# VHH binders against o26223: the designs that were tried, part 14

Target 1, 191 residues: o26223
Amino acid sequence: MKLLWTSQHIKVTVHIDGKVSKMDVLEAIKTRRSIRKYQDREVPEELIDKILDAAMCGPSAVDERPWHFIVVRNREMLEKIPEVHPYGAMVKDAPVAIIVCCDSSLEKIPGFWVQDCSIASQNILLAAHSLGLGAVWTGVYPLEDRVEGIRRLFSIPEHVIPFSVIPLGYPAENPGTRDLFDPDRIHLEKW

## First folded at step 16 (VHH)

Design R4
Fold by OpenDDE, fold request of step 18:
Structure R4 (fold): chain B 191 residues (1-191), chain A 120 residues (1-120)
Amino acid sequence: as target 1 above (191 residues)
Amino acid sequence: EVQLVESGGGLVQPGGSLRLSCAASGFNFKRYDMAWYRQAPGKGRELVARITTGGTTNYADSVKGRFTISRDNAKNTLYLQMNSLRPEDTAVYYCARDAWESYIDSFDYWGQGTLVTVSS
């Protein structure tokens, strides 16, 4: 059944033969949308591995790569995340979530871990999209209650800081296309 | 300062029509997705319609086929054409700058709302 999602521009050609058409990076960036509704379909481990691989490919301060990833598939745990993460209501409906964390003990230069984890998180989103999955970045840090909630829920050590929770799944919604280019935000040579 | 000012609400008979407007200012309107929400008495606020900067529209099931969201970027104005109004459409309608891509589950800005009453 060729689900011709005729939405005009994002031909996510889900090839029936399992070949994920390679999306170019610019297309991935431009067409990516946060997805908060998911199909009742499992995400193959292979795709998660690819996503995590992408997550680890970004730059980091001093190239320390302080990030850790908790992959959550357990339904009970997924259902508990919203209890401690008010912005993560959709997590309970996702087949899998990735929690991006920082091991602060690895930091050589304090404070840059936020950038590191942000890069990792964004790469997760882009990779997911390129693979035909939907994902959303739900912020944990720096909200103390969320940080502590996730920490307790997943028994995360004190020196490890949960940064984001990213549920993933096959999309069950289409938020549509955007035109976001704003030349007013571009300054040439000087402000 | 971001401002959203709704207008066009009022009393209408069942089966009637209204057109709501939202005047936006204080931000680059054309580069933001916009949405209409409504809150009926004693109920929570619910999404009515959304329109992206790319022109994609989404509607709540309850209003599909009856309501149309549109925008005029030149006028910095969001519209909601409401046809075939029903008593259950009675609510305060809010214009919102859409924060779909926020990594926190909140909208940045809402208007004060405009009351729509559908009553015979």
Scores: ipSAE 0.693, ipTM 0.848, lowest interface PAE 0.6, mean pLDDT 91
Fold by OpenDDE, look of step 17:
Structure R4 (fold): chain B 191 residues (1-191), chain A 120 residues (1-120)
Amino acid sequence: as target 1 above (191 residues)
Amino acid sequence: EVQLVESGGGLVQPGGSLRLSCAASGFNFKRYDMAWYRQAPGKGRELVARITTGGTTNYADSVKGRFTISRDNAKNTLYLQMNSLRPEDTAVYYCARDAWESYIDSFDYWGQGTLVTVSS
């Protein structure tokens, strides 16, 4: 068993046999942080498959499942993403990135695809974290320049909308834990 | 309106100490991560230290062991204790509300900054 990262609040453990210690869902949610620095270490395809499986398990409007995923490992392409995505600087340092897209032709009820792709993106983040990886959601939609930039770079059809770019890798930083519970945001029975 | 007001900067000799303060208002301070940045003349703005709502602290390598970030939630105040100051620490120091978990940008609000000059 190798300890990848330890802090007072976050522990990521990987077994020698490649198995990762499982987190319960609440632990994963509460301890997940955006990771923007990565180790010089490849992410196994098996982990990406698990992450993508998780990405597709979320609900969607009328079960439309409009999402598509581009898995990017090519170094040249990863290095080009920051050119069209200013917040994507860390992508060039990641061993892999997932681009979440919406196929508008699959949309059954207009407008809900944003929620669908958001759920998919969040599941990617949670799954990655639970598997001992670090990831960050870099927003593409609805910023037109980023949408078009990613579209051109990856030759994405007009009816497909790039939504987010999520670099992934073994974490090389530990932002620590947060306490975000706010009882003032909870209303009982009425506002 | 979100406001961050830095104070405590000044001239200090090498090896000296300063304590910066940042008074926060206009938002629920205890619910946000906070950070200190600095910008030296002719250089870009760099992260100095960060403190989460959970109390976790992170430091730039250049200040680790010398600087301490802390917060007083009851006073809505962020602090930076700077010890063993060096000439290379000379910069305008900015208090920032941390947006680390933003999918757009890493920070959303900055103060006006306070100048720290370390010189013999």
Scores: ipSAE 0.483, ipTM 0.773, lowest interface PAE 0.8, mean pLDDT 90
Fold by ESMFold2, fold request of step 18:
Structure R4 (fold): chain B 191 residues (1-191), chain A 120 residues (1-120)
Amino acid sequence: as target 1 above (191 residues)
Amino acid sequence: EVQLVESGGGLVQPGGSLRLSCAASGFNFKRYDMAWYRQAPGKGRELVARITTGGTTNYADSVKGRFTISRDNAKNTLYLQMNSLRPEDTAVYYCARDAWESYIDSFDYWGQGTLVTVSS
């Protein structure tokens, strides 16, 4: 056999200020909108990994980290979600959905897992937006019929609580800008 | 308590115009997105138009170019200007506080509705 040695020329650029072409965090927070219409375009696994990495960076009560995530790409399963989750109708049109769950066996302080999973859910929305994706949080907990329906559909064990279903994809709509800042909600020093 | 009161409905000939109003009270109106919905006889409710606090408007395809949603934040009032009316626009029109960012349902509150009838 004959082997040829080759070298590859790789150009590397390092930004002096350490900033890459990424959306500023305040911009991401202010411009994120719930997106319920998606392009017919796949979401690469790499982006899902980045989103879930961000979800797991959230703080949690006593660092309990009770969250688990189910990534759903199977078309048949996505199409069944609206049968048990009526306000999640757009999920059937999404290329992928993430189900945020609480493993109650990891709960250290009763009742704080809701805050923990809410933080993870919001981080998913922000990370998706920063990557050029659109997403929407569709509530499952504490609505018992939705909790039970999602648990059945995905074979989720009884000690694990489905919290939210988050469909995502490249956006096919623009809900527009908002002016939500309300100074009357701000109290200096006391109520 | 949150109240949404629609007015301005009535009988109009095809091609005519009508302006609906919605008086809002019990919440900080200017910090909420607002919408108009309609329900024709024997049909479900459908979105007609929405307007964000940032001024963005969205319309159902069936009304684009004919209807205009607007708001007066000083008067806590939402409007729907309806031009070039067609018999298919006949419906009860509802004012709604838009819940686009809600994670459990579409809307927090509806008005009682105002009837618009378009016929010769």
Scores: ipSAE 0.633, ipTM 0.796, lowest interface PAE 1.1, mean pLDDT 88
Fold by ESMFold2, look of step 17:
Structure R4 (fold): chain B 191 residues (1-191), chain A 120 residues (1-120)
Amino acid sequence: as target 1 above (191 residues)
Amino acid sequence: EVQLVESGGGLVQPGGSLRLSCAASGFNFKRYDMAWYRQAPGKGRELVARITTGGTTNYADSVKGRFTISRDNAKNTLYLQMNSLRPEDTAVYYCARDAWESYIDSFDYWGQGTLVTVSS
């Protein structure tokens, strides 16, 4: 092999970029897309940890933090999700999925857990995007058949409510950019 | 009220071309991703092509290289240029407002469709 004996490959001057690439937060928000096709490539546990750390940084009603997360990597379990969640068909093709849940015993103000879990879910999407991953939020709550199906599949107790299923992986598609700013939606001082 | 009205379908021989149009009204057209779907006799509807508000296009593998989706935001009109038509392209073609970013079921507005028949 040339690489083993050629000193030019060993002595070549490299541009070492000691800086980790970072995405600006406004860029992340504007460029994030729902990704439903993934490369056949594992997502390191380190990245999942970063994503879940970000998920838990969101505000919540009276700081109730009602969220819990189930990390699913088992192929058999991922392949079963579409049986109870038909609009989550792409989940079977993902290397990993995160189920965002509410533990209702942590709820301090009735009904705000939905906002709380929505914040955590959106943070998962943005964090994944910033790390070069693609993700999609597939809704579970408040659709009773999806809620009960996911609860049964993952042995989730009755006081815990599955809210969303978020498959993620390295993207294998590019849905493209969008121009969504609509000045007619902005009202100064009053409606 | 959202309205999508397709036109330009017809009977054409294999190898021919057609251009479909979709006139959109009742919403801010330039702020919505748009798509063409088709439904062949006895089959479900399938995606043909998508175009985003930012101008990115995506095509079904079966039509890539032969069909071109485009939009004219000033005229609120979506187009599908269909070249090198094959009998397999025979279908009713529907204009749709795309809901790629929906986190529940897709809620699309659909046109009435325009029939394209490719036959010798």
Scores: ipSAE 0.666, ipTM 0.805, lowest interface PAE 1.1, mean pLDDT 88
Fold by OpenDDE, fold request of step 18:
Structure R4 (fold): chain B 191 residues (1-191), chain A 120 residues (1-120)
Amino acid sequence: as target 1 above (191 residues)
Amino acid sequence: EVQLVESGGGLVQPGGSLRLSCAASGFNFKRYDMAWYRQAPGKGRELVARITTGGTTNYADSVKGRFTISRDNAKNTLYLQMNSLRPEDTAVYYCARDAWESYIDSFDYWGQGTLVTVSS
């Protein structure tokens, strides 16, 4: 059953004149939602490049930036991802997915690569949203079955660890806005 | 422990109205999206309505204009006002805490459900 979405609060101001007006960072953060339904529309390479640029701009441990990105557009491969990644069912419906990986050989301080890839993944989500795309973070690491599944599927070397799969596309759903501010989680000077 | 307890179900005639309630406990209710699902006999569970923490509501096409989802955060209670009920609305209705923004797995908490029977 299709839910009728009442309020297109995604003011995708599609400015007709081709200039994708970028929303400000606070707006992007506050209005971003996971999107798991996509239009039958291709995502331009230019947008993917912008997203990947953003993905690489975050901080990392000792600024090593150990992340790698696999951009997947092949339909056959997209359709295979759910077979090894149960939470990635929506990937088969996306026009493109980004797999965020870590080159473990670059890691200088053990364990921080998870934070690094997390930052990159979140930046992908925010950038996608700011560009009028929908995306969702589907976790791969540290679930061994998913890690190995994605590794085999994409012939990822042993020293490279798949971290997340992020399908992207023009959104075909509107999950609405959230109000998550919780002053009870804020402590002044001490607990 | 997260608990969801549905109430308000019953037998109604076609065209009648019911108001379902869901009492939530064990979590910060106002910070979670909530939803109503239903499962008719012999059918799968389907989404009926969703309400976000921001107050955005969405409805299944089959119930749009007839059902209203709402929440009282002060009372930790979710509601479903059902008007103009039809026999096809007969189902067990479930209250759910949504995990829409999970990046590992979708994990929804469900109540035990409340039966709504629409029959002449």
Scores: ipSAE 0.690, ipTM 0.852, lowest interface PAE 0.6, mean pLDDT 91
Fold by ESMFold2, fold request of step 18:
Structure R4 (fold): chain B 191 residues (1-191), chain A 120 residues (1-120)
Amino acid sequence: as target 1 above (191 residues)
Amino acid sequence: EVQLVESGGGLVQPGGSLRLSCAASGFNFKRYDMAWYRQAPGKGRELVARITTGGTTNYADSVKGRFTISRDNAKNTLYLQMNSLRPEDTAVYYCARDAWESYIDSFDYWGQGTLVTVSS
């Protein structure tokens, strides 16, 4: 409650394994790419914790925070994901995947959980990128056969809805930069 | 409607060169990543090369150093320069609009293809 705050735009320096890591947020957003090939290298639990912390910082409808996350490292389970989720074929080659879920019992305003989980999913992608990892969002919801397949595979309760599967790891590819700004998509004052 | 029309295929001797072109229409070409795929007889389609809107290129290992992908955004045209051709390069070549950032299975737009035959 004290009105003594005088600083703005505080730069944060993070020390990881004796290394300093910093990425401007606009740079992170513009340079993040879908990564589907990964090094044969484990991702430390510490980095997964940081990614999920970032995921949970997203806004949600009426602050309902309906998200749950399943962290999958077991090789056998990762190899089974493509059997029920063909959009996630690269998951079998990832060291770890995060399944973003909605717990419908936490919904306070029905129908906004998709936006809530989309925000968490995008934050996972950006946080992974900022930590030197590559990731890709593979959509599960609203494809009911994929939703049911993932629910069955991971014993997810009926009131919990798997939304996305996000494999991640240290990148083994570089898809390159893009120039996507399109002024025709910008409307001043009205459509 | 998105249209991609390949041209420039033909019969060429091993070690020869060929230049493929792809005329694109129905979309803002300069804002989309583009790719070349190929399909040999009895085989599935495989990625040959891609080029991003930012100018980054990627190649299949089998063609690195021999093929060059490029684009002319003013003419809405994608190119593939193929040098040092081998019989194994024989295939139908397809121009495609790349959907790298799709979060579901992508449906790439591609044309009817152009046949390249490399034989003595």
Scores: ipSAE 0.660, ipTM 0.812, lowest interface PAE 1.0, mean pLDDT 89

